VHH binders against UDP-N-acetylglucosamine transferase subunit ALG13 (ALG13). Designs and how they scored, part 6

Target 1, 122 residues: UDP-N-acetylglucosamine transferase subunit ALG13 (ALG13), of Homo sapiens (Human) (q9np73r231to352)
Amino acid sequence: LFRKLTAKDASCLFRAISEQLFCSQVHHLEIRKACVSYMRENQQTFESYVEGSFEKYLERLGDPKESAGQLEIRALSLIYNRDFILYRFPGKPPTYVTDNGYEDKILLCYSSSGHYDSVYSK

## First folded at step 23 (VHH; from o2 with R28K)

Design fb
Fold by ESMFold2, fold request of step 24:
Structure fb (fold): chain B 122 residues (1-122), chain A 127 residues (1-127)
Amino acid sequence: as target 1 above (122 residues)
Amino acid sequence: QVQLVESGGGLVQPGGSLRLSCAASGFKFSYPYEWAMGWFRQAPGQGLEAVAAISPSGGSTYYADSVKGRFTISRDNSKNTLYLQMNSLRAEDTAVYYCAAVEWYSGDLYPSHYDYWGQGTLVTVSS
């Protein structure tokens, strides 16, 4: 497997996803906005996993300087019809984060610094 | 931020039992979050060694050979709490016990794989 590095900033998850979807990191703001909009439109699906105000959570998530993580990945799987597979350590099994039955996958790796990068098999 | 706090350590006689707890804050244990957890220990003058680990759902558990059959790792994801039930304690179990967590992984007995660590709780097994 080959790792494509993303910029080390709070948008790294969305940059890695942009790379996988569009072969470019430049669409990370669009992907972030789509994630926020989807979660807002589907509040009943996501609000139980958020502690406190769901609208305040979404307001924070919309800020490009704020990091994103596990809940956002699950939303993005539904938005883009892709299942997510996430690698942590060489030679160890990945985590199959979603199992929505999509043929297409998004492959990511995650480092101890809280950073996501895109992964390619070829 | 992520914080792990152990409790339940103390002095116990050989053959006795203790239950350790680890309260987590700054992240949720429950689905949809993928956090494996583990217990590691350090005896006086020794390196860090693995004790047990448990997958995010609790469906898979891992034990060091030295504790198999005597210790049980478990988690209550609704309370964000990890447990270690220690039975049939021996003097060799004397150590500081650390709770640890790793994101996006099923867990294993390699301490270098764990991202977050508690402060430790001392367990002393002595006559």
Scores: ipSAE 0.190, ipTM 0.585, lowest interface PAE 4.5, mean pLDDT 85
Fold by OpenDDE, fold request of step 24:
Structure fb (fold): chain B 122 residues (1-122), chain A 127 residues (1-127)
Amino acid sequence: as target 1 above (122 residues)
Amino acid sequence: QVQLVESGGGLVQPGGSLRLSCAASGFKFSYPYEWAMGWFRQAPGQGLEAVAAISPSGGSTYYADSVKGRFTISRDNSKNTLYLQMNSLRAEDTAVYYCAAVEWYSGDLYPSHYDYWGQGTLVTVSS
């Protein structure tokens, strides 16, 4: 396994996913927008998982200065037809976050600081 | 924005019982979210030690040998609350008890694996 670092900012999740999808981190903003749009179009699925106003949640999510997390990963799995595998600690098994039956996988590292990096398999 | 607030600590006699609560905010316990939770404690003059941990689904629980059979960890995902039922309390259970959380992990008894911590609640067992 190889860990490829992403910038340590609120867009790290989308940068890491961009790296996995396109071998480039430059598409993080487009991926964020796609995530917001998809969640809005599928409000009946995601609204119950959000506390408070769903629309305010999406407005926040649309801001590149705001971090994303678990719910967005689940949405992005459906958007890009990829299942997510997250590594947390050295020597520990990864967490299979999504199980939608997709052949293609997205591998990420999650650190204690709330930071996401991309992981490549050998 | 993630916050953990412990409550329920106090003075209790040996052999007594106490129930601690940890109210979590800033994240949800319920599906589809994945958060493992744990209780840790620090006795006077001692280091931080694990007490109990519970997996996101609640299907798996882990206990320190010193509390097995006496303490029970549980979670109410509808209330976003973690509990620690403490029975048959002993003087050596006296400590500040901390609630902790970690995401994207099944949970264990290692403090270093938990990222979010409460302020703690004092439990004193004395006659």
Scores: ipSAE 0.809, ipTM 0.908, lowest interface PAE 0.6, mean pLDDT 95
Fold by ESMFold2, fold request of step 24:
Structure fb (fold): chain B 122 residues (1-122), chain A 127 residues (1-127)
Amino acid sequence: as target 1 above (122 residues)
Amino acid sequence: QVQLVESGGGLVQPGGSLRLSCAASGFKFSYPYEWAMGWFRQAPGQGLEAVAAISPSGGSTYYADSVKGRFTISRDNSKNTLYLQMNSLRAEDTAVYYCAAVEWYSGDLYPSHYDYWGQGTLVTVSS
């Protein structure tokens, strides 16, 4: 396995996904907007996992200066029909974050700095 | 903002019992979130020692050899709370006990793998 570094900002998750989908991290804003729209359209699926106002959560998520994480990964799996695999430590098994039965995968790694990067296999 | 707050420490006789709690805020233990938790301790003048760890679901637990059979780690994901039941306490169990959390991992007994740490609660086992 080898990794492609993303820009170190709050949009790093969406940048890593953009890299996997389009071989470029430039589409991170479009992917973020798609995530917000999907979660809004499917509020009943996601709102129980969010503390407080779901609309305020989505407003924060739509801001490119705000970080994203575990719940967004689950939404993005459904949006792009890909299951997510996440690597954390060398020599340890990855987390199979989603198991929606998709043939295509998105491979990420997560560091103790709270940063997501893309991972590629041979 | 991730916060971990331990409680339940105190003075206890050898052979006695204590139950430690760790209240988590700023993240949720429950599905869909993947957080493993652990207890670590530091005796005065010594390095950090692993005590126990528990997977995100609670389905897997890990114990240091020195505490197996005496301590039980558990979690209540609906209450965002981690527990350590300590029985048959010995003087060598005297330490500050720390709650720790790691994101995107199943957990283990390596302190360097844990991202967030509480401030600790003192357990003193003495006559």
Scores: ipSAE 0.230, ipTM 0.631, lowest interface PAE 3.9, mean pLDDT 87
Fold by OpenDDE, fold request of step 24:
Structure fb (fold): chain B 122 residues (1-122), chain A 127 residues (1-127)
Amino acid sequence: as target 1 above (122 residues)
Amino acid sequence: QVQLVESGGGLVQPGGSLRLSCAASGFKFSYPYEWAMGWFRQAPGQGLEAVAAISPSGGSTYYADSVKGRFTISRDNSKNTLYLQMNSLRAEDTAVYYCAAVEWYSGDLYPSHYDYWGQGTLVTVSS
């Protein structure tokens, strides 16, 4: 396994996912939009997980300068029919953060700085 | 902004009990979010040592040998609060107790694995 570095900005989660899906970080904005749209269409599922106004949350999420995290990973798993596996520390087993029964996986690495990278097998 | 605020520290006699609380803000304890939590302590003139840790679901707990059977770590995800019940307190338990949190991890007793820390609360066990 090795980490493929993702650009260090607020879109790093979507960039890393773009890398995993398309072998390129270029689709991060499209993935962000898909995430926002999906969450809006499934408000009954996600609203309770958000503090405050759900619409304001989605408004912020639509901004490329805003970071995304755990909730978006849950949504993206459902959007792309992929379960997420997250590596956190070297030498430690990864965490299967979603368990929707999908055969296809997305492998990410999360650093203490709050940054997401893609993980590939050698 | 992630914040952890400890409370409940104070002066207690040997053999006494105390319950610490850690109020978390800026993130949610409840499903579907995954945050492992831990308690650490630093006695005067000593280094930081692990006390206890708890997995996101609360299904797994970890304790330092020195506190096993006396301390209990728990969490109330609905209140976004971590607790440390300390019974049969000893003089050597005197320390500043810190609450810590780590994202996307099941938790353990290694302080280097935790990203966020509280300001600490002082526990003094003395006759």
Scores: ipSAE 0.809, ipTM 0.908, lowest interface PAE 0.6, mean pLDDT 96
Fold by ESMFold2, fold request of step 24:
Structure fb (fold): chain B 122 residues (1-122), chain A 127 residues (1-127)
Amino acid sequence: as target 1 above (122 residues)
Amino acid sequence: QVQLVESGGGLVQPGGSLRLSCAASGFKFSYPYEWAMGWFRQAPGQGLEAVAAISPSGGSTYYADSVKGRFTISRDNSKNTLYLQMNSLRAEDTAVYYCAAVEWYSGDLYPSHYDYWGQGTLVTVSS
């Protein structure tokens, strides 16, 4: 597998997903906004996984300076109807976030620094 | 702020038992979060040794050969707590025991793969 580097900033998750969906990192803000909107519309699905105020969590998540993580990945898989596969270490099995039989996948890797990049096979 | 706090250590005679706990805060064990957990130990004057690891769901476990059959790793995701049941304790089990966590991974016995570490709890096995 081959890694496509994303910009090293708080939007790296959304940039990696933008790269996989649209062959460009530039749509990361639109993807972030879609994530916030989806979670807000589906509050009952996500609220129990969040400590404290769900409204405050979403306000924070909407800020492009804020990092996103595991809960956002699961929301994004529902938004785009794609199975997410996430790699951590060379030569080790990935995490299958979903296995719903979608034809299309989003492949990511996650480094010890908390950074997400796109992954491609050749 | 991710925090792991171990407890349950103490002084035990050979052949005895102890149960260690590790309480996690700043993240949750349960779905949708993917956190594997492990126990590692450091005996006086020695390097860090793997003891056991457990996958996010608890469905897969891994043990060092020296503890297999005597120690049992488990997790209660609803209580955000990792456990190590230690039976048939031996003098060589004397060590500081550390709880560790790794994000987005199924777990293994390589300490360098773990992102977060507790402060440790001392287990002394002595006559």
Scores: ipSAE 0.210, ipTM 0.599, lowest interface PAE 4.2, mean pLDDT 86
Fold by OpenDDE, look of step 23:
Structure fb (fold): chain B 122 residues (1-122), chain A 127 residues (1-127)
Amino acid sequence: as target 1 above (122 residues)
Amino acid sequence: QVQLVESGGGLVQPGGSLRLSCAASGFKFSYPYEWAMGWFRQAPGQGLEAVAAISPSGGSTYYADSVKGRFTISRDNSKNTLYLQMNSLRAEDTAVYYCAAVEWYSGDLYPSHYDYWGQGTLVTVSS
């Protein structure tokens, strides 16, 4: 396994996912928009996990300057039919974040600073 | 936004019991969110020591050898609260006890793996 560095900004999650999906970070905005749209269309699935106004939450999520996290990962798993595996620490087993039964996987590394990087197998 | 607030510390005699609580805010304990929680302590003049940790689901718990059989870590996801039941307390258990949390991890007894920390609550075991 090796980590491919992602730009360190609020879009790092979407950049890392873009890298995994397309071998490029350039699609991060598209992926963010897809995430927002999907969550909006499936409000009944996600709204209970959001505090306050769901629509305001989505408005915030639509801003490229805003970070995303656990809920979005679960949404993106459903959007792209891929299960997420997250590595936290060297030598430690990864976390199988989603288990939707998808054959394809997205491998990410999550650092203490809240940063996501893409992970590739050798 | 993430905040951990410990409570329940105090003075207790050797052999006594005490229950610590850690109220978490800024994130949810419940599924589908993944947060491992832990208790750590620092005795006067000593370094930070792991006490116990618990996986997001609560299905796995980890204990330092020094507290096994005496302490029990648990969580109430509906209350977003972590607990540490301390029985058969000893003088060497005297310390400031800290609550800690980490994302996307099952938990362990390594302080460096935890992202967020509380302010701590003092537990004094003395006759």
Scores: ipSAE 0.808, ipTM 0.909, lowest interface PAE 0.6, mean pLDDT 96

